# VH-VL binders against q0aze0, part 87

Target 1, 268 residues: q0aze0
Amino acid sequence: MKIILVNNRFKENTEKKAQEIAGQLSALNVEVIIDNGLDEPYAGTVDFIMVLGGDGTMLRAARRYGQRAIPVLGVNMGTVGFLSNIEINELAEYLPLILREEYSLEARMMLEVAVFQQQSLLTRVFCLNELLLRSNSPRMLSFALEISGQKLEPYRGDGLIVSTTTGSTAYSLSAGGPIADPQLDAFIVTPVASHIINKRPLVVSPEREISLHLLEEREAIIGIDGQIKMDFGAENRVLIKRAPHPLLMVNLKAKPFFTSIDRSLQRQ
Short names: E, the ipSAE of ESMFold2; O, the ipSAE of OpenDDE; V2, 0.75 times the mean of E and O plus 0.25 times the DockQ between their complexes.

## First folded at step 4 (VH-VL)

Design e15 (framework fv_inotuzumab; at its last look DockQ between E and O 0.01; V2 from the best seeds 0.00; counts 0 for: pae O 11.7 > 2, placed apart)
Fold by ESMFold2-Fast, scan of step 4:
Structure e15 (fold): chain C 268 residues (1-268), chain A 122 residues (1-122), chain B 112 residues (1-112)
Amino acid sequence: as target 1 above (268 residues)
Amino acid sequence: EVQLVQSGAEVKKPGASVKVSCKASGYTFTSYAIHWVRQAPGQGLEWIGGINTYTGDTTYRRKFQGRVTMTADTSTSTVYMELSSLRSEDTAVYYCARDEWYDFSTGELDYWGQGTLVTVSS
Amino acid sequence: DVQVTQSPSSLSASVGDRVTITCRSSQSLVYSEGNTYLSWYLHKPGKAPQLLIYDVSNRFSGVPDRFSGSGSGTDFTLTISSLQPEDFATYYCLQATHFPLTFGQGTKVEIK
């Protein structure tokens, strides 16, 4: 059996813990690959992915491995988050179930993001939460949004977020987007500080294709899950659609989404 | 217009605690993380840690772990850094600075507060 | 901790001079997707630091064209093509690829 352990490069404690867990798994005749984000994603076949950390670490794992249809388990290290299923102090209890494949899976939709310069594909990336288009200067953006070939009236403001339902509690929420049940498949399109007062968040079918481009030459960036940042200019276009495969999240114990978000919104 | 406005200078005795505030305006507070950086007299910049302003998740440099606490109040768009068990070597100007992303992922510090001088005398 | 060393620690220059400051890290700063989290800051006494360059070579909004960044892996350079009066300051690089975030010790650019 081969397992990838994904840990957070911004948390010293998680690297030490990853090494400890790798030793424990090796003693059980499990091959372990540690991914702290510094090297290219592991290219070989793997049976399971264990994410040690908070939501940010899960987002990196989903981007790197989410399209391979491999079970992914979030293990909380004491940070706040929505994407972990068990706590680190529970891992020993659940490990036999993991090794016997005795768990259920939740499918979470992902975005496929393709960035073009003129007619050339610059990059294709998958993400779990969102794509952000944002001004990189004090100047407001003017940009075009198309949904499945339908051209909307131009947007003016600081930017736009295109989110999955899983991403509804991340950056989209901070920008005024709705909280969505992660069991739903949908895109949430949330304006960032729109100058046009009637620009509302949109909830659209995940079968839609969304495209964005700038109408004026401005300094802008696109961000993917808050972790990948790319310059975006008037020569660029981005196309967003449902990714071919959902992320397969491991469910070993019930985790109530709505009470978790309610508690999080009261935290200050 | 993005602004980070910090609380005023503090003078403390060794062993005391200090709590410095950083009030944000001109942007969506919870969409950006805040980091804290200090500069002791005659020394360079030193990173202390950061906070995700939406979730409250924090990361601290090891030498400050157990002495520093960062918190965020979304109702007032204010981040606090509390440093306890103060020593003379904690005398420094303390800055808050905005991360480009909400989860600290880039470590790019695009807008900074004006700084707060904390003096620890014995 | 990843150590970041700047060179020189100080220099004297005149308005119109080309100024070059280097930053060396003890480990590679390349993140797996080709991103390199190295940024440059200008700091003046009594003022807050200001972001100049991010991701090695990208100028922050409003930063004059005379500032440029370059480099890869462990070696990075900030260049000021024609020094202006407002550029006399201390410059810092920051690495954010490895925890903890670490600044260089600073390079002070003084008037001749």
Scores: ipSAE 0.335, ipTM 0.720, lowest interface PAE 4.5, mean pLDDT 87
Fold by ESMFold2, look of step 6:
Structure e15 (fold): chain C 268 residues (1-268), chain A 122 residues (1-122), chain B 112 residues (1-112)
Amino acid sequence: as target 1 above (268 residues)
Amino acid sequence: EVQLVQSGAEVKKPGASVKVSCKASGYTFTSYAIHWVRQAPGQGLEWIGGINTYTGDTTYRRKFQGRVTMTADTSTSTVYMELSSLRSEDTAVYYCARDEWYDFSTGELDYWGQGTLVTVSS
Amino acid sequence: DVQVTQSPSSLSASVGDRVTITCRSSQSLVYSEGNTYLSWYLHKPGKAPQLLIYDVSNRFSGVPDRFSGSGSGTDFTLTISSLQPEDFATYYCLQATHFPLTFGQGTKVEIK
């Protein structure tokens, strides 16, 4: 059995804990790979992923490994969020169940984001929460949104968020989008609006394709899960689709989404 | 317009604590991380730590861990940095700075507060 | 800690001069997916620092075209193509690829 331990390179305590857990697993003849984000993602076959940290660490794990259909367990290291299942002090209790594969899985939709320069694909990335398009100057953007080839009235404002339902409690919420049940598959399209453009959030079928491009030369940025930044200009276009595979989140301990909303949002 | 406004200068004795505030305006507070950076007299810039205002996660440079606490109050769009067990070496101008991202891993500090002078003297 | 060393520590120049400042890291600053988290700041006495360049070579909004950044791996350069009166200041590079974030020691650009 081969397990990846994902931790955050900015939190030294997660590195120490990862080494301790790796030692315990190695004593049980489990091969362990530690991923702190500095190296390329492990390319070989892996049976399980354990994320040591908060929602930000889970986002990186999802981008790196979410398309491989590998079970991913979120282990909270102190900061309560939406994406952890168990606390670090409970890991010893649940470890036998993990090793015997006695757990259920919850699927979470991901986005596939393709960025083009003219007609040429520059990059393809996956994300769990959202893509953000925003201005990189004091000036507003003028941009086009197309949904399955259907062109909406042009947007003018600070930007736009295209999120998953999992991402509905992230930047989309702060920009005025709805809280969505993460068991639903949908796009949530939320304007980062000025008072000049009165566009409401849209909830869109996951079977649609969403395309964005600028209508004027402006300096813009696209952001992915708040962690990847790319310059975006008039020569670029981005295409957003549902990713081929959902993130498979391990469920060992009941964490009811609706009864925990207020507590989780107080951390933001 | 993005603004970060810090609390006023402080004079403290060794062993005391100081709490500096940084009030943000002109943007969505929870969409950008906040860093703290200081500059002692005649010295360069020194990173202290940061807070992800989206998740509440903090990270601190090792020399400050155990003495520094950063918190965020989303209702007032304000970040606080508290530094305890002050020493003369902690005399510096303390700046808050916005990371242009939710996560402070990029370290792109696009807007800065005006600075708060903290003087530690017996 | 990753060390970031600037050269020179100070220089004297006249308005219109081309100024070059070097920043050298003790380790590669390339991170996941090939990103390089190196930025440059301008700092004048009595004022807050100002972001000039991010991600090695990207000019921050409103920064004049005379400022440019270049480099890769461990070696990076800030260039001011034609120094203006407002450019006399101390310049810092910052690396964020490795924990902890570290600034260079600064380069003071003084009027000759």
Scores: ipSAE 0.014, ipTM 0.576, lowest interface PAE 8.1, mean pLDDT 86
Fold by OpenDDE, second read of step 5:
Structure e15 (fold): chain C 268 residues (1-268), chain A 122 residues (1-122), chain B 112 residues (1-112)
Amino acid sequence: as target 1 above (268 residues)
Amino acid sequence: EVQLVQSGAEVKKPGASVKVSCKASGYTFTSYAIHWVRQAPGQGLEWIGGINTYTGDTTYRRKFQGRVTMTADTSTSTVYMELSSLRSEDTAVYYCARDEWYDFSTGELDYWGQGTLVTVSS
Amino acid sequence: DVQVTQSPSSLSASVGDRVTITCRSSQSLVYSEGNTYLSWYLHKPGKAPQLLIYDVSNRFSGVPDRFSGSGSGTDFTLTISSLQPEDFATYYCLQATHFPLTFGQGTKVEIK
């Protein structure tokens, strides 16, 4: 068995723990790779991905490895979030099950985000939470939203979020989007500070495609999962689809999603 | 208008603790992380750490580990930085700054507080 | 830690002058996903620092076009095409690609 450990590059304790776990796994004749912010995702084949940290780390891991259809386990290390399944102090208990591959998987829809410069593809990214289109100035954006070829009325505001149901408890929530059951596949389209009062978020079928482009010469930013940023202008277009492969999240321990919402939101 | 307003100047004795506040306004508080940066007299800027205002997750520079605590109060849109076991070397102007993203991984500090002078002297 | 060195540490210039400040990192600031987290800040005494440039070459909102950023990998440059009276200050570069975030030591631009 070969396992890759993905830890948080901004948290030293996760690095140390990764080293420790690597040692333990090695002692059990498990091959281990540690991704502590490698320049490139590990290209070799792996049987299991263990994410050590919080939601941010999981998002990075999902973008880096999610398309490879590898089981991904979130191991929380003292953070509050929605994407971890077990706590670090529980790892020893569940390790035998992991090694025997005695666990269930939960498929989480990911986004396929394609950014174009005119007709040329600039980048394609798979992400777990959301794509954000946001103004890079104090001025509002004017942008076109198209869903499955249907052109909606132009949007005007600070921006727009296209989120998975997994991402519904992330940036979309902060922007007033609904909380969605992560077991449901759907797009959540949440406006960011729209000039239209009571502009409502849209819940869109995962079978549809979403297109965005600016209607004016203005500088904007595309953000992905709050971690990737790129410039977005009038010559750019973004196409959002359901990723062809979901993230396979390992479910070792039952996680009550709806009760965790209250815990997370009331923590501060 | 985005604005970060910090608490007033502090004078502390060595060994004491100081808690500086940073009140945010003009934007969705939980949509942007907050960093803390300081400048000692005659020195440059030094990053201390950051906090995800949505999740409460923090990251600190190693040299401050064990002495610094950052917290966020969403009800008041305020972030706090507490530094304990103060030393004379901690004398500095402390700034809070907003990150471009809600996590603290980008390091793009687009808006800053006015600064808080913390003086540590016997 | 990633070392970030600015050059020069200080310089004297006149209004209208072209000013160039360099920031060199001890290792590449290109992150795995292609982003380069290098930003520039202006700092005046008694005032809060101000963001000028982010992601190497993007001007922040409200920043005059006389400010520009360039570079890649480990070498980055802030250029002021025509120095104005309000530009006399200390400038800092910041890298956030590697933990921990680190500033350059600063470049003080003084009146000649």
Scores: ipSAE 0.014, ipTM 0.494, lowest interface PAE 8.5, mean pLDDT 90
ESMFold2 (binder alone), look of step 6: mean pLDDT 91; pTM 0.941
OpenDDE, look of step 6: ipSAE 0.007; ipTM 0.477

Design e16 (framework fv_inotuzumab)
Fold by ESMFold2-Fast, scan of step 4:
Structure e16 (fold): chain C 268 residues (1-268), chain A 124 residues (1-124), chain B 112 residues (1-112)
Amino acid sequence: as target 1 above (268 residues)
Amino acid sequence: EVQLVQSGAEVKKPGASVKVSCKASGYTFTSYAIHWVRQAPGQGLEWIGGINTYTGDTTYRRKFQGRVTMTADTSTSTVYMELSSLRSEDTAVYYCARAETYYDLLTGSYMDVWGQGTLVTVSS
Amino acid sequence: DVQVTQSPSSLSASVGDRVTITCRSSQSLVYSEGNTYLSWYLHKPGKAPQLLIYDVSNRFSGVPDRFSGSGSGTDFTLTISSLQPEDFATYYCLQATHFPLTFGQGTKVEIK
């Protein structure tokens, strides 16, 4: 069995903990590859991905490996998050179930984001939570939104978020978007500080294609899962669609979504 | 009118703790991280740490680990930095600053809006 | 830890002069997705620092076009094409590719 351990290089002592876990797995005849984000993603075939850290580490793992249809387990290292399933102090208890493949999988849709300059593809990335278009100056944006070729009235405001249902509790929530059951597949389109009072979040089919471009020359950026930033100008267009494969999240322990979000909102 | 407003100057004895506040206004509080940076007299800028205002996740420089605590109160759009076991070398102007980041608190951070600074003096 | 070194520590200049400040890191600042995370700040006594340049070469909104940033890998430069009276200040670079976030030690630009 071959497992990738993904860890958060920005947290104290995570590298040492990853090495300790790798040693435990090797003692059980498991081959371990450690991914701390410094190098390119491991290119070989693996059987399982274990993510050691919070939601940010899971987002990076999803971007790097989410399209490979490999089980991904989030292991919390002492911070609260929505994308982890078990705590680090529970890993020893659940490890035999992992090695025997005695777990269920929950499929989470991902976005495919393609950024163009005129007709040239600049980049193609995948993400688990959202794409954010926002102004990079005090001036509001004027931009066009198309959904499956349908041109909506122009948007004016600070930006727009195109989110998965998994991303509904991330930046979309902060911008006034709805809380969505992550078991549903949908795009959530949430305006950021729209100047037009009647602009509402939209919930649309994941089979739709969403296109964005600026109507005026402005300084803007595209943000992917809050981890990738790209300049976005009037010569750019972004196309968003459902990624070919969902992220396959390992479910070892019941983590009731609605109870978890309710408790989180009470702490705010 | 995007602004960060910090609490006033503090004078403390060695061994005491200080808690500095940073109140945000004019933007969506939870869309940005807040970092803390200090400058001791005659020294340069030193990054202390940061907090994700939505998740509450924190990251601190090792030399401050165990002495610094950062918290965020979403209801008042206020971030706090508490520094304990104060020493004379902690005398500095402390700044809060806004950075565009979500869950990966550090990568790609640049600080676009700054508080006015809070002078903390530690003397016998 | 990544070390960031600025040079010079101080310089004397006159209004209208071209000023160049260098920032060198002990490790490459290129992130695996291809972005390079280095920003520049202006700091005046009694005021908060002010962002000038982010991501090596992007001028922040409202910053005069006399300020420009350049560089790659480990070597970065802030240039002021024609120094103005309000530009006499201390300048800092900040790297945000590696933990911990690290400022350079500063470059003081003084009246000649």
Scores: ipSAE 0.013, ipTM 0.576, lowest interface PAE 7.4, mean pLDDT 87

Design e17 (framework fv_inotuzumab)
Fold by ESMFold2-Fast, scan of step 4:
Structure e17 (fold): chain C 268 residues (1-268), chain A 123 residues (1-123), chain B 112 residues (1-112)
Amino acid sequence: as target 1 above (268 residues)
Amino acid sequence: EVQLVQSGAEVKKPGASVKVSCKASGYTFTSYAIHWVRQAPGQGLEWIGGINTYTGDTTYRRKFQGRVTMTADTSTSTVYMELSSLRSEDTAVYYCARDQEYWDDSGYPLDYWGQGTLVTVSS
Amino acid sequence: DVQVTQSPSSLSASVGDRVTITCRSSQSLVYSEGNTYLSWYLHKPGKAPQLLIYDVSNRFSGVPDRFSGSGSGTDFTLTISSLQPEDFATYYCLQATHFPLTFGQGTKVEIK
């Protein structure tokens, strides 16, 4: 059995804990690969992915490994988060269940994002929460939004978010988007509105393809899960669609979404 | 508020060692790496190395390997850099600087810096 | 080691001028996940370096909006849209994608 431990190379407590867990798993004849985010994703076959950290570390694991249909377990290291299932001090209790594959899986849709320069593909990435298009200057953007070949009236404003339902509580929420049940599959299209634009968020089928491009030259960026950033100009186009595979999240104990989000909103 | 406070100026003879301290406050000490950077008179900024404050693991630029030692004392939230076999070209202002919080992949800048420690090496 | 080269090494400017400083790396600074760990610092004699821009284009807290960063891959630019008296300083770029961390050689912005 081979397990990837995903941690952040600069998260000291997580790095030490990853080494301790790797030692424990090796004693049980489990091969361990540590992925601290700096190097390329591990290219070999693996049976399980254990993410040590907060939601940010889980988002990175989802981008790197989410398309491989491998079970991914979020282990919380003391921060508030939505994507972890157990606490680090509970790992010893649940480890036998993990090794015997005695758990359920929850599927979470992901986005496939392809960025073009004119007709050339620059990059293709996957993400769990959202793509953000935003202005990188005080000037608002003018941009075209096309949904499954249907061209909408031009958008004017500070930007746009295309989110999964898992991402509904991230940037989309801050921009006025709805809170969505993560068991639903949908794109949520939320304008980042300036005082000039008052457009409503759209909830659309995850089978739709969404494209974006600028209608005039402005300083803009594309952001992916708040972690990847790239310059975006009038020569660029982005295509967004449902990723081929959902992230398979391990469920070892019940974590109620609605009571968790309710508590979080009370405390912000 | 985040602060890094360094020890005072040092004057050393060639061949001696110097140990500079950097005391952190206003954040969780073990959640951030500390790096050391120097600037010699008339020269640019030069990265020396860094330390993981939780594990004590260090990474040094090759030209300093064997002469530099970085340590962290978690009980006092203090990082030390010791440079041995001092030469006149080691005369510089030495800075400690905090690396970005580890859970966030949005960049890893040196965001907060100590005030600097002038180390003068002369005979 | 990844080499980082700044251009120009020095420039003379007047208050109100637009100033552009370029930073070029010997290797791509794109991290495997698409992030680019390039930052810009302002340094004055007798003071600690100050972070201005991180992750190519993000302005650090408290940094005036006249400072902006742009670029991709190996070529990066810091722009000061309207130079102020306190901006006469030496500017450094730093790459943190590859270890060891490497600074550019610096660009000194002097009064014309």
Scores: ipSAE 0.005, ipTM 0.421, lowest interface PAE 10.1, mean pLDDT 84

Design e18 (framework fv_inotuzumab)
Fold by ESMFold2-Fast, scan of step 4:
Structure e18 (fold): chain C 268 residues (1-268), chain A 123 residues (1-123), chain B 112 residues (1-112)
Amino acid sequence: as target 1 above (268 residues)
Amino acid sequence: EVQLVQSGAEVKKPGASVKVSCKASGYTFTSYAIHWVRQAPGQGLEWIGGINTYTGDTTYRRKFQGRVTMTADTSTSTVYMELSSLRSEDTAVYYCARLEGWYDYPSGHFDYWGQGTLVTVSS
Amino acid sequence: DVQVTQSPSSLSASVGDRVTITCRSSQSLVYSEGNTYLSWYLHKPGKAPQLLIYDVSNRFSGVPDRFSGSGSGTDFTLTISSLQPEDFATYYCLQATHFPLTFGQGTKVEIK
């Protein structure tokens, strides 16, 4: 068995813990690859991905490995989040279940984001939460949104978020988007500080293709899960669609989504 | 306009704690991390740590772990940095700064800064 | 920690001079997902630091064209093509590729 340990290089105790876990797994004849984000994603075949950290570390793992149909387990290192399943102090208890493959999998849709310059593909990336188009200057954006070839009235404001249902509790929520059941597959399209009062969040089929481009030359960026930033100008177009494969998240214990989000929202 | 406004100067005795606030306005608070940087008299800039304003995840430079706590209040768009067990060498101007960069990493650059808060530790 | 060293620690210059400040890191700042997280800041006593250059060579909004950044790997340069009175300040580079984030020690640009 070969496992990738994805860790957060910006937490000292995480690096030490990753090495301890790698040692335990090696003693059980498991090969371990440590991915701290600095190098290219591991290109070889692996059986399991263990993410040591918070939601951000899970987002990186999903972007790098989510399209490979490999089970991914989020192990919380003391942060509050929605993408971890067990706590680090529970890992020793659950490790035998992991090695015996005694767990369930939850499929989470992902976005495929393709950025073009004219007709040339500049980059293609996958993400678990969202794409954010935002202004990179004090000036608001004017931009076009197309959904499956249907051209909407122009948007004016600070930007737009195209989110998965998993991403409904991330940036989309902060911008006024709905909380979505993670069992649903849908795109959530949420305006950011729109100057047009009738621009509401949209919930659309995940089979839709969403296209964005600027109507005026502005300084803008495309953000992917808050982890990748790309300049976006009037010569650029972005195409967003359902990724070919969902992220396969490991469930070792029940984590009730609705009571968790309700508790989070009732806090100050 | 993007603004970060910090609380006023503090004078503390050795061993005390100080809590400095940084109130953000002019942007979506949870879309950017807020980090803290200090400058002791006659010294250069020193990174302390940062907080993801959406998740509450924090990352601290090792020498401050156990003494620093960063929190974010999304209802008031305010980040707090509390430094405990104050020493004379903690006398410095403390700045909050907005990180334009990564969601889970403190990788990026600081595009907007607070005006600074002078913390003096004197006996 | 990745150490960041600036050269020189101080320099004297006149208005109109071309000023070059170097920043060297003890490890490569190249990141596999595209960005080299090196930025430059201007700092004056009693004021907050100001961003000048980010990701090696990108000028921040509103920063005058006289400021430019270049470099790769471990060696980076900030250039001021024609020094103005408001440019007499201390300059800092920051690496944000490796934990912990580390600033250079600063370069003070003083009136000759």
Scores: ipSAE 0.098, ipTM 0.642, lowest interface PAE 6.3, mean pLDDT 88

Design e19 (framework fv_inotuzumab)
Fold by ESMFold2-Fast, scan of step 4:
Structure e19 (fold): chain C 268 residues (1-268), chain A 124 residues (1-124), chain B 112 residues (1-112)
Amino acid sequence: as target 1 above (268 residues)
Amino acid sequence: EVQLVQSGAEVKKPGASVKVSCKASGYTFTSYAIHWVRQAPGQGLEWIGGINTYTGDTTYRRKFQGRVTMTADTSTSTVYMELSSLRSEDTAVYYCARSEAYYDVWSGTSFDYWGQGTLVTVSS
Amino acid sequence: DVQVTQSPSSLSASVGDRVTITCRSSQSLVYSEGNTYLSWYLHKPGKAPQLLIYDVSNRFSGVPDRFSGSGSGTDFTLTISSLQPEDFATYYCLQATHFPLTFGQGTKVEIK
C-alpha cells in the first residue's frame, strides 16, 4: 500500500506529527509519501490519501489529487471543520480499517476552472468549494454571466461566486447563498453585493457550462477555494464546468451534516 | 467605505496581558481575514499572525506562539488580539489589517486596509 | 525564515526625482500555483501603513500612477517616477509566499 500524507508545514506541530505517522505506517509495510504543499504533486500511483489538518489542507489535497479517483481521508488536527471525518487522536483506532479498506466513500463534485486571455488558455485548475470573482478596488464590477451559451442580463456589484454543493457552507454562505446537501450535484451561483434588485442565487445543473467576463475595464481577481488568486481583466474569460471526477471522501465515522451546520449557525 | 477601528492606547506592567480590538465595517466581515502587525519604537514592521474570520482558524509567527490569541466575533464584526506575559520589548504600535481570506490564513496575503493603530506601552 | 532585504536602508531625494527601492528575497517567491506574492507599503509616523503595490506590479486602488512595481523570482523594485512632497516616508516590501510573512527592514525616503 502506498499512501500520500498531506500536511500543512506552516502549522507548528503538523510536520512532526506527519513524520510520526509516516514512521508508524512504514512499520506496517505501508510506503508513505509526504506532501507539505510546496512541491509539485506526487506523480506516481498511490492507493490512499490521508490529509492531516483543517479544511484548508483538505482543499489543497482535493485540488492536487481529487481528479485521481483515490480515497481521501480528512484527519482533523485543529479547528473543527466540515471536510474532516476523524480526529487525530482517533487515527490509531481507525487505522486497521483503513489498511483493510473497510470504509465507505462519499463522492463530492468538483469544479474545472479554465482561464483564458483573449483566445489562449492561461491555466486550468480544479477546486472543491468555489470560484470567486471579485472587485479588487472600491469600484463595482460590470460583468457578463453565460450559462450554457445563454447570456443573462449584465451583473453589477462586487462580484460572483460559483460554488459546488460542498462549497455551499463556505464563501457562498457568507454571501447569502443557500445551504445545500453536499451529496447533491449542482452549481450554486451567488452574487456578491449586487446593486441590481432581484439578483438571487441560482441553483444550476452540474452539466451546464458557466462563463464569466468583464464588460468594463476594472481591477478584479479570480479566487479558487480561497487559496489561488489570479488577476482578471476585460481581456480575460473564465469557463467553469463539472470536473471529470468527483473527490472520493472516506467515511469511517458517521458525520451528521445537518446537525453540524445547525450547531455552527447557532453559535453567536 | 471600508473601515477598521481599533481600541485605545494601553499601559501595562510587565507580566500583564493586553487585549486589543479591531472593529470592521463597510464590507462583509467573514469574506476577509484580519492580521496583526506591530512596530516597536525605531524598528520596522513585524507580522504577528492572522485569523480567518469565517472559519476562526488562526496562524501565528512562532515567537508569539503560546502568548498570543486571536479571536473573531462575527455578531459585532470585531477581531481581538490578546498578548500575555508582556515584556518591555512588547512596547509597540499594534495594527490590524485586512487581507483576502485564504483557508491557510496567511499565504498570498497583502494588507489592503489598516486600522489606525493601538499604542501598547509596557513599563514598570 | 525567508530573509527580505531592502536597498538602500535610506536615501535623500528632492521633489521631482525618480526614486528606486529594491527588495531581495533569499528564496524565490513563486508559489506552487505560479503566483508571486510581494507587496509594497508606505508608512508615515503617526499614520497607519498603506498598500501601494500588490502581487509585484499591481497598483492598489487610489494609488497615484507615479508608483510602479516590477521584478521576478528574488529581485523586486518599487519605482516612484517623480517624487512628491507626500511621498517622503518609509517604504516596506512584504513577502507572503513563505511562512512566516516577512517584511523588509524598510527604506526611509527623506528630504535632501
Scores: ipSAE 0.007, ipTM 0.514, lowest interface PAE 10.0, mean pLDDT 87

